# Ledger of designs, part 41: VHH binders against Branched-chain-amino-acid aminotransferase 1, mitochondrial (BCAT1)

Target 1, 366 residues: Branched-chain-amino-acid aminotransferase 1, mitochondrial (BCAT1), of Arabidopsis thaliana (Mouse-ear cress) (q93y32)
Amino acid sequence: KIWGFRMHGTKAAASVVEEHVSGAEREDEEYADVDWDNLGFSLVRTDFMFATKSCRDGNFEQGYLSRYGNIELNPAAGILNYGQGLIEGMKAYRGEDGRVLLFRPELNAMRMKIGAERMCMHSPSVHQFIEGVKQTVLANRRWVPPPGKGSLYLRPLLFGSGASLGVAAASEYTFLVFGSPVQNYFKEGTAALNLYVEEVIPRAYLGGTGGVKAISNYGPVLEVMRRAKSRGFSDVLYLDADTGKNIEEVSAANIFLVKGNTIVTPATSGTILGGITRKSIIEIALDLGYKVEERSVPVEELKEAEEVFCTGTAAGVASVGSITFKNTRTEYKVGDGIVTQQLRSILVGIQTGSIQDTKDWVLQIA
Short names: E, the ipSAE of ESMFold2; O, the ipSAE of OpenDDE; V2, 0.75 times the mean of E and O plus 0.25 times the DockQ between their complexes.

## First folded at step 21 (VHH; framework vhh_enristomig)

Design s1 (from n4 with A96V; at its last look DockQ between E and O 0.94; V2 from the best seeds 0.87)
Fold by OpenDDE, look of step 21:
Structure s1 (fold): chain B 366 residues (1-366), chain A 117 residues (1-117)
Amino acid sequence: as target 1 above (366 residues)
Amino acid sequence: EVQLLESGGGEVQPGGSLRLSCAASGFTFSYYDISWYRQAPGKQREWVSTIYSGGSTNYAESVEGRFTISRDNAKNTLYLQMSSLRAEDTAVYYCVAGYDRWQTDHWGQGTLVTVKP
């Protein structure tokens, strides 16, 4: 008589302590006590984070703000055991006129939805996503850097918070948003990037999650990045896994090549993340009259490029000064008056409100 | 339910013009990049044009200067104005909506364009 131990799976719900932020009119100092001139790209604890959970039907509940802090997770949560998690990246900007602006938040929401579908997750609606982000920014308004000093980086998370044993979709999902004031992703400021082409380890493979902003995409390349950095490189440029002949993307950025009036970038054919900055730069370039090609880009084409730049939320539009492939270092044009700078200036201008937004890219929050 | 319905296809003489339409429903049209693709008999599908969510446009070299892509977000409709049509433009034309032109989330059924004397 084999006594079947019925393991009663106790639903340990992540208890987010709802501290009711009583609206005490604290004379909200216009700015947090931060060294705005020496911001990096690191985690700075802000005041509040936003969170919500999915209901049984897959819909997300009304979210709430809580003090920034640790979250409680069941050790059997899907995110911890099976990597069922997505991230987003976006920025809030303070304009010279005091406005707080978000850049294309709907695209982040849509990208999360796409990722959620791929990862067999429930996702917040576009509206819920944007609302969560808005609340996060508003609650942390004093942490939005002064004009020209940076941005409030926002990290929306979607992850399986439900507990389960066995490879399966989680029973519950958490949507969480936190922020951190940041400058540039690359500490080198205005310095051009030096990239190393990784020939052995691909970032993604066909049929994988390379085109999704999944948390599991980053762990596998940390060693590659570490090695490159130890050799003095800024980051790694990856090749396609199938042939090793075509360039794909940088660790957290898309790549562009400039030759004459033509701008070339790898097609996002499932192994490359469709960056919002990438998309925006393509549109800006087209509007300026550049020819823009999205296609397969052989690694050999890097030798023919006049300029190279990377695009990402964290990096913005970053010039690449050199790329090393095998034993050959190719140098590119950097500095003022180049196409990269023109595109950057327009993008940043729109993001910060210094250039009129004619494309409905900017959402004013405050 | 997401729907893309192409229309405006037909027979036209070389040098002629045709305007295709794609009516979209079931999603927030204005958030999507929308593209035209075409497939000729016995050939691979090829990209024709994209209008981005921000309104910028891009074209394949084969149609540059002859075709004009446009969108009306208020009507949830994509258009392709084709001029100076050639025999090689004969194909089924598909409307495609996605996060980008490579993430083709939604495809229409297509509309046939035949360019013949």
Scores: ipSAE 0.900, ipTM 0.958, lowest interface PAE 0.4, mean pLDDT 92
Fold by ESMFold2, look of step 21:
Structure s1 (fold): chain B 366 residues (1-366), chain A 117 residues (1-117)
Amino acid sequence: as target 1 above (366 residues)
Amino acid sequence: EVQLLESGGGEVQPGGSLRLSCAASGFTFSYYDISWYRQAPGKQREWVSTIYSGGSTNYAESVEGRFTISRDNAKNTLYLQMSSLRAEDTAVYYCVAGYDRWQTDHWGQGTLVTVKP
């Protein structure tokens, strides 16, 4: 009679660390033990993540849930050596009636496919992307904050996990989704930003990757943003690389100007990320009767604006209090009763289910 | 295979009207922002109008009040109702689908609109 341990072989070189569990193991707990009133926007580890890999033909396998944990990579993985990687950012919301909602998840999926095409990567289909996100949220349902206490921030990732020594597309891709609870920041006047216009280092160039959500776009932003913060600014406003005369976006958010009944935002035109919050605010503003202009915006127009605000998944709709350009500080309206507040309130109301969705933007998943 | 097929172009007198149509296939039409662009001979291509995936509409200043964009997601069809046509509206009109107005994924072959003197 022989008793022995089963030897677990070395995983495929570029595999993620796998831990398969039933998603139902946590279904009987309504909420995780979290101080919901003191959440910020920082990593709080949840219980599960979703993972899948591409097949040889570029299609993705049926994915699986595992415990949140480290990923295992070959040193020659494409992401590590050549930056073949994309991120997404989205939120799950809990409504007052207990529904769990996603906001325009098909747009995140489409944006990942566009980025994958640019980066010579295989991408999950829209259906596979949304299914992976749904499974992640459902498995982490107790981590979705109570109504009014924030949201579950979701990070879909797509990266070249196959080994590649020369400059070549990876042989294998991994799609992974994890989440972290974060708070909503919807108090007026609490997030008024002061921005510094960066004239030397552009964020993006025509022909680069600034129009897609490539991981490599964010390292260069960190240095520039850190320098602006050391000088007392909240963030940086970038100019176009070609002329240095037109505003583009801030480090991780799009920008809008309010000029009377006209709302203006820089055209995305290949160098500016097509933000989902940006797209949503444009439609909300149009439906309210504002004129909305998507165009090139000379930096001098900053002096003509009554309000300025930024849009992004993390920031939501955030007021800008001031912008400094060439030693000139321009101030903007903030606080109650402004266009920025009106737009923010409608967007958040739709996302959380407190305002009726007439646009088929929310997807109920629970 | 993705296709965008424009129709409805032709010759018209100043002040007249035309309705352009664009039949789409091979993609999930309702996810996309759909736009009309136009290009006159020797000129750069210019944006005319967009109907966003959520149904909101926007127009270039030169056509606002004269043109109406609409979509029928059940029929995968985009429309442009053009009224009060002017000589400056003479161009080839393209149906364009994209993630947004500027990330344009799919282009039609175009339909010619000629406004006679």
Scores: ipSAE 0.801, ipTM 0.920, lowest interface PAE 0.9, mean pLDDT 88
ESMFold2 (binder alone), look of step 21: mean pLDDT 81; pTM 0.824

Design s2 (from n4 with S35T; at its last read DockQ between E and O 0.88; V2 from the best seeds 0.89)
Fold by ESMFold2, fold request of step 22:
Structure s2 (fold): chain B 366 residues (1-366), chain A 117 residues (1-117)
Amino acid sequence: as target 1 above (366 residues)
Amino acid sequence: EVQLLESGGGEVQPGGSLRLSCAASGFTFSYYDITWYRQAPGKQREWVSTIYSGGSTNYAESVEGRFTISRDNAKNTLYLQMSSLRAEDTAVYYCAAGYDRWQTDHWGQGTLVTVKP
């Protein structure tokens, strides 16, 4: 069954976890039977998922692993009716040295807590979040791609599962983690992105939820993104809602400009998601001796950049080949021997264990 | 109880030095970006320096080369070593902890630095 059963009380009870049984013929299997060379960024069903729910006092129970499967929801669940839900995105990597690694999972946990506070939700503790992720990766170890063939994408979810009719915070929350092996986020594969500046529809506004990873932020970007793709663009670049003059971010990624020895990224300022890849690239760049400026970035500044790149857990560090603003298409340096590639290589090296982690960013699981 | 407590402020002559400390408690200090801000009388609060959770540092142009931010995660303490002080550095200095500079969870109460004219 999808859910385990409880023993002896709700508030403090340990959950009975349905365990993956030891099978002799499966103990020799190092990898799932997947065509690793044709892996994109789409759902590939894995063996297990982790789940837990809030108690009456808002604390989360000890969770459990169950086989990957559908969940049951009351039609009046808060997520279905009022959009009370948050996502996270993170990856598990297999290094050439045999380690299985997570990258800065405490930041994903903190970001979920921040989003939960904004959305009036109870959230698992940082420890509970990380334990749930670790259990998910370990239970799905054979789904972590071989070195150089991608990563296990992990989707922690937090959503209002309690039933309520009326606009109100849910009475019960579910924290769930599942994974899918992935490779290329964009359909272009490793090709550079081509962006269109969206001047009419902002992604976020001060006082909204654009600074947290709320599920409800992503429905509104779908039509804008699809329209841009039908015109041959990879995605749109949004401007701030307040003035319409400053760049903010792409639909699901942060943006950076390279201007000589200075690397610039828009300040998050309550309307831009604080990406973990963004935070990591800032530190890597500073350690390499670049100036890094986190500030408002006028859209006209796009003409002054030598390189532009996007950052996100799904996309990694992705080069932008062009940006179209009104009647002007600006092209940027791409390929080898540029700052973007230097930063990407160091980040991936740390994430996969091929570069020494001097920052306590990597958590070894196996 | 979550707390950030600044100390080390005082009076100093131009060209002098001071070391500010910020003691943290009640949260996991190592997970946070920690920032010094300052506010002079009659002026807006301004960013001075950030030390990121991974240990990298960044500075406002006005203090770069004169101030050094550091952290000791074992002691849950942030420092700001200030040298070559100028009258324009006179301000109340605040310590702040957050996910980043724009998602600040905790603020200190401030410590006054006065550089004599």
Scores: ipSAE 0.847, ipTM 0.942, lowest interface PAE 0.8, mean pLDDT 88
Fold by OpenDDE, fold request of step 22:
Structure s2 (fold): chain B 366 residues (1-366), chain A 117 residues (1-117)
Amino acid sequence: as target 1 above (366 residues)
Amino acid sequence: EVQLLESGGGEVQPGGSLRLSCAASGFTFSYYDITWYRQAPGKQREWVSTIYSGGSTNYAESVEGRFTISRDNAKNTLYLQMSSLRAEDTAVYYCAAGYDRWQTDHWGQGTLVTVKP
């Protein structure tokens, strides 16, 4: 009599404690108790985060808000074992008129979808993505900084939360959004970036994941960034892996060169992340009458630039003061009245609602 | 179903004008950068013009000042007004929609433009 031990697979239901946020009318303190004048770019715990999970068919369920906190994750989750994860970055701004504004959230959603396809993941719809972001911002409205004090940085995550042993796509995916108030990168007096050209370690390779915002893109370059920082550099400019002759991008930003009336930026070509800020700056520059070239950019062309700047969600439009390549430091124009400042001013004006949005880039959420 | 359908191609004399259209369906047209490409016989496909999702336009040097790209988001339609056409403009013209030029999601079948005396 062979007693068949029925291994009852205990479905560890991740008890998401639905703490019913009872709508206690807490006196709507307009703002959280934060030193708004001394905000950095660090994680500040807010009130709520948004989450939803995929169904078996790959569709995402209705999401929910929970108090900001730790998540429960199976140790065999795809993100932990096989790096199956994507991130986004975006900001909510408070206008002078009290509006809360999102900047081009549809592009974040589209970029996540592109990344998900590349990473063999299911992704939320554009609508579901935007809705999740909206709910996150609205639930954390008191954490959106006052005008001129910063923004609420938002971090959408998409990751394999299903448990599996063996290299395979996860059986379940989680979409999660949290936020943190952050300072504006360019306060009056912020120092221009000093970049080091990395000659040995590439950020991406042809056929890789450099063109998507995969979590696995960042781990490999942390040591490179640490080394550069220890040498007094702000960040690293990477070269193409194939030839080492063309510039690609900075660790979390795209790069632009100003040459007279021409603005040049590397083509994304699958190895460079297509930044939303990059895209926006291209359009602004074109509207101002600049010639914009999206092409391969030899590292030697850096010597021909009058100005260099970087673009990213975190950095905004950041001036580059110098680039060091093969122990040669090239300096660039920085300060007031330069093209970089003009572009930055227009972008920030649109983002914050001080300049009329004629391009449907701004979504009012409150 | 996602579709891009080019039209307006044909034969034209040098110095003539032609207007191409690309009708889009099955996706949110306004979110995409839309680009015209062309491929001449025996040549590689080349970039002609892009209209970005915000409405800004960019052109290849070979067509700058002669071609005008535009879009009507309400009609989900892309246009290319071509003027001062040259023999070297002879090609199959394609419209493409994507996040950017290097992340193209959708392609049309193309429309033939022939510039001959």
Scores: ipSAE 0.938, ipTM 0.975, lowest interface PAE 0.4, mean pLDDT 92
ESMFold2, look of step 21: ipSAE 0.845; ipTM 0.941
ESMFold2 (binder alone), look of step 21: mean pLDDT 80; pTM 0.806
OpenDDE, look of step 21: ipSAE 0.927; ipTM 0.971
ESMFold2, fold request of step 22: ipSAE 0.827, 0.841; ipTM 0.931, 0.939
ESMFold2 (binder alone), fold request of step 22: mean pLDDT 80, 80, 80; pTM 0.800, 0.797, 0.798
OpenDDE, fold request of step 22: ipSAE 0.937, 0.936; ipTM 0.974, 0.974
ESMFold2, last read: ipSAE 0.821, 0.830, 0.844; ipTM 0.931, 0.937, 0.941
ESMFold2 (binder alone), last read: mean pLDDT 80, 80, 80; pTM 0.801, 0.803, 0.798
OpenDDE, last read: ipSAE 0.938, 0.937, 0.937; ipTM 0.975, 0.975, 0.975

Design s3 (from o1 with S35N; at its last look DockQ between E and O 0.90; V2 from the best seeds 0.89)
Fold by OpenDDE, look of step 21:
Parts: sequence; structure tokens; C-alpha cells
Structure s3 (fold): chain B 366 residues (1-366), chain A 117 residues (1-117)
Amino acid sequence: as target 1 above (366 residues)
Amino acid sequence: EVQLLESGGGEVQPGGSLRLSCAASGFTFSYYDINWYRQAPGKQREWVSTIYSGGSTNYAESVEGRFTISRDNAKNTLYLQMSSLRAEDTAVYYCAAGYDRWQVDHWGQGTLVTVKP
């Protein structure tokens, strides 16, 4: 008589302590006590974070703000055991007129949805996503840097918070948003990037998750990045896993090549993350009359480029000064008056409200 | 239910013009890049044109200067004005909505365009 021990799986729900932020009219200092002139790309603890959980039917509940702090997770949570998690990246900007602006938040929501589908997750609606982000920004308004000093970087997270043993989709999902004031991703400020082409380790493979912003995409390349940095490179340019002949993307950025009036970027054919900045730059370039090609880009084409730049939420539009492939270093045009600068200026102008948004890219939050 | 319904296909003589329409429903049309693709008999599907969510447009080299993509977000409708049509333009034309032209979420059923003397 084999006594079947019924393991009663105690649903330890992550208790987010709902501290009801009573609306005390704290004379909200216009700005947090931060050295705005020396902002990096590092975590700065802000005041509040936003969170919500999925219901049993896959819909997300009404979210809430809580003080920024640790979250409670079941040790058997899907994110911890099976990597069932997505991230987003976006920025809030303060305009010269005092407005707080979000850049294309609907695209972040859509991208998360795409990623969620790929990862067999439930996702918040576009509305819920945007609302969560808005609430996060508003609650942390004093942490939005002054004009020209940076932005409030926002990190939406979607992860399996439900507990399970065995490879399966989580029973519960958490959507969480926190922010941090930042300047540029690259500490080098306006310095051009020096990239190393990685020939051995691919970032992604066909059929993998390279085309979604999964948390599991980053861990595998940390060593590659560390090695490159130890050699004095800014970051790594990856090649396709299949042939090793075509360039794909940088660790957290898309890459563009400029030759004459033509701008070329690798197609987002499943192994490359479709960056929102990438998309925006493509549109800006087209409007300026550039030819834009999205295609396979042989690594050899890097020798023919006049300019190279990378695009990402964190990096913005970053000039690439050089790329080293094997034992050959190719240098590119950097500085003022180049196509990269023109595109950057327009993008940043729109993001910060200095240029009129004619494309409905900017959402005013405050 | 998400739907994309193409219309306006038909027979046309070389050098002629045709206007295709794609009516969209069941999703927030304005958030999407909308694309035209085409597939000729015995050939692979090829990208024709994109109108981005911000309104910018891009074209395949084969149709550049002859085709014009446009959208009316208020009507949830995509258009393709085709001019100077050639025999090689004969294909089933599909509208597709996605995050970008490589990540398409929704496809239409297509409309046949035949360019013949």
C-alpha cells in the first residue's frame, strides 16, 4: 500500500505590501536630490514602483503603486527556474517647457505582447501597460532629470511569478515597472563606440528568442561582453549563428551602416530585436530622403561603410568610431555634420519636445 | 476578431493603373506598420511597400516611383496606388500588419492583380 504523499502546493502569493501612499501634499521638491551633472547608467532608487498580477483567466488586475523595494517571490517562480521573463526599456523626458514626455509607449507594450506570446505568457493590454508606466512616471516625477541632464529610464518587467515545478508556463504573472534617472548607457558620453566582432559566440539563433526582449537573452553573452571590455572595446557586434557571415546586432542595440545616401540595417528576421529606436530612426531617415535597406548585411560590408551607428533606448543614437573584425580595425566618420548626428538630433528633439511631434510619437504625461 | 480584407484587384493592361485597398478591423490600426506583399505564381512572397505607424513610407526597388502606399487611420484602411503596371507586377497582393515588416501579426487573404495585354 504505497501511501501517495499529496504535496499540497501552498500558493505562496507574492505579498506586495500595499502601502497606501496617502496623498499628503508633500511640497514635492521639483527635483530629487541628485547630482544631475554626473548621472550614469546605474540604478538609482526612486520613490515608487508599479505592479500588478494576472488573474486566473490571464487578465491583469488593477495595478498599484508601492514604495520602491524588494519583491517577494516564491522560490519556484517561473522566472527563477525557467527564465520566463521579459523586459522593456523606455524613457521619460522633461521638456524645456516642463512637460514630462514618454516616447512611443504603445510600441513597448506591443513588443512586450509579442514577447509574451513567444514565451507562452500572459501580457497586460496596451492600455494597462501605458497606465502602469504613466503612474510610475507621475509618482516619481521629481526623479525625471532636468532638461538636458538625462531621462528617467523605465524598466517594465513581465515575469512568471507563479510557482511550479517542471517546465511549464507559470500560473501567475507579474507586471512591474520601476525607474531610474540616467544619462547615457555608455559612460563615454559623446565618445564614439569601438566595437569588436565576436566570431565564436552568437547572440541568437534561428528559432530562438533573439527577436524578443527576453531576460534569458542577456546572461549568455555577459562573458563575451566582459572579454571585449577587458580588451578596451565598448561592446560586441554579433554575427549570425548559421553562417557567421552576416552582422546582426550589438549587445543591447541595433546597428546601422551609412554609405552615401543609403542607410543599411540588418533585417529583424527573428534573431534580432526590433528596436523602437531602430524603427524611429528608419522613419526619420526615410523622411529625410535617405534610402533605407533592411536586409542581410555581410560582415565584409563594414569595410565599405562611411558611418556606423547603433540605436537603442539606453544608448540613443551612438556613433561607432571603429569596428575590429579579426585583426583588422576599420574606422568610420564621427563628429559633427554627419548623418548619424542629424538623425540623433531629430530623434532627441522629438523625444524632448524641442521638435514638434508630427508622428504621434510623444505622449505627454504631465 | 482581427480582419484584413484586400480589395481592388483585377485585370489591367500594361501601363495601366490600379488602386488596392485593405480594410482593417479588430485591432488598433494606428499602432501598426502596415505592409503590402505580393506573390507571383511559382515565386516566393516578396515585400512591396511599408507605411510605418508614424506615416513614413518605404518601397521595394522594383516598385519605387510607380507605387504609392498610403493609409487612413480614421477609416482603418490601407491603400496601394499602382501605376505604370508591368507584366511582372502580376501577383496576389497581401496586406499585413505588424510591429515591423518582419514581424507580421495579421495577414489578409490577398487580392489578385493581373497585368496582361
Scores: ipSAE 0.930, ipTM 0.973, lowest interface PAE 0.4, mean pLDDT 92
Fold by ESMFold2, look of step 21:
Structure s3 (fold): chain B 366 residues (1-366), chain A 117 residues (1-117)
Amino acid sequence: as target 1 above (366 residues)
Amino acid sequence: EVQLLESGGGEVQPGGSLRLSCAASGFTFSYYDINWYRQAPGKQREWVSTIYSGGSTNYAESVEGRFTISRDNAKNTLYLQMSSLRAEDTAVYYCAAGYDRWQVDHWGQGTLVTVKP
């Protein structure tokens, strides 16, 4: 039984198609038949995905690879009814020397565990998370783009798959990992972003889930993003819900301001996702001799910045060309020879192995 | 069971030096950002310094140039070298481990530093 719903009289949790595939059955073709020069950030189905489920005691089974495919869910699954789900985002890179690399995968694992605690979910251990990701990448090695042509985007996904009618934590959890080759997260590609400051609808509230990577955070963002995009903006810059006076983050990325030798980013003190790219850029900037301030950032400081950039696993380090606040458009330095480009180049160099990793950030998996 | 055990506190004269240590156990130390915080009598706890998991360091303005944070991942130990101490540095100093300096998972019990007038 590979698709569809079960008959009456049985209770089924979510299930992946019941065909297990070992690593020995992986295709050995060096590259998939993909137009590597025209990748965006949209789903390209790969060969395999990794799956596991929580055991009776909440621990996760060893897990297995299966063919990429749809999943079967009970209509009463916690994810479908109560939004009990978490995502992660990470990339596998192919270096010029042929290595296949992951970047700080332990941080993705830790962040999922933090989110699981918040959402009353069981989570795989750090080791299980990383092993599932490794298996996924190795099984889909031909889908990892050639050097310079993008990356394999990996989606670890954890959700309440157990059925329950009523607001309660699910009885069973499913952990999946799948991948898709990608390049440009924003439609603009490498062009600078133009942001609109959203004054009415905050992204997150104290006591909400904005500080963890909950699936339910992303549906509410869509209307605000759509309106901004229909007006010609790339995305929205949110303000804090408490005062409406401080910047927080873009829809799916953190934000930084460059002010001379000082680089400023909003503190992640409850409502802002602690981005792994954000954490990495902070350290890179400190090592280069910049002063880095993690603090509350009044929206008025936007007019004092020389450069602005966004950070996220999907987007990398993305330059911001302008921000519109009320009726005032502020423009920022873009292009070569600026701090944003320096930071981006170092980060990408570390991720792809062309710059020495002095921080134990890179995990070689092939 | 996670433990953070501070040591090295004590009394010192103005302008003096102290070296604080924090021994960690029960978690993978190298994955974490590790912080020093302090709390003076009658005041809220305040951030002093962070050493990030990648080894980079950052400091509060009030201690920049006087304090040096370091870590030894092989020994699971965090250090704070304090010099040019002032009366306003008198506080209980806490080490803290977390995903970042805002999402702190574990706190130590603290070690008292007293800078005599």
Scores: ipSAE 0.845, ipTM 0.943, lowest interface PAE 0.8, mean pLDDT 89
ESMFold2 (binder alone), look of step 21: mean pLDDT 83; pTM 0.840

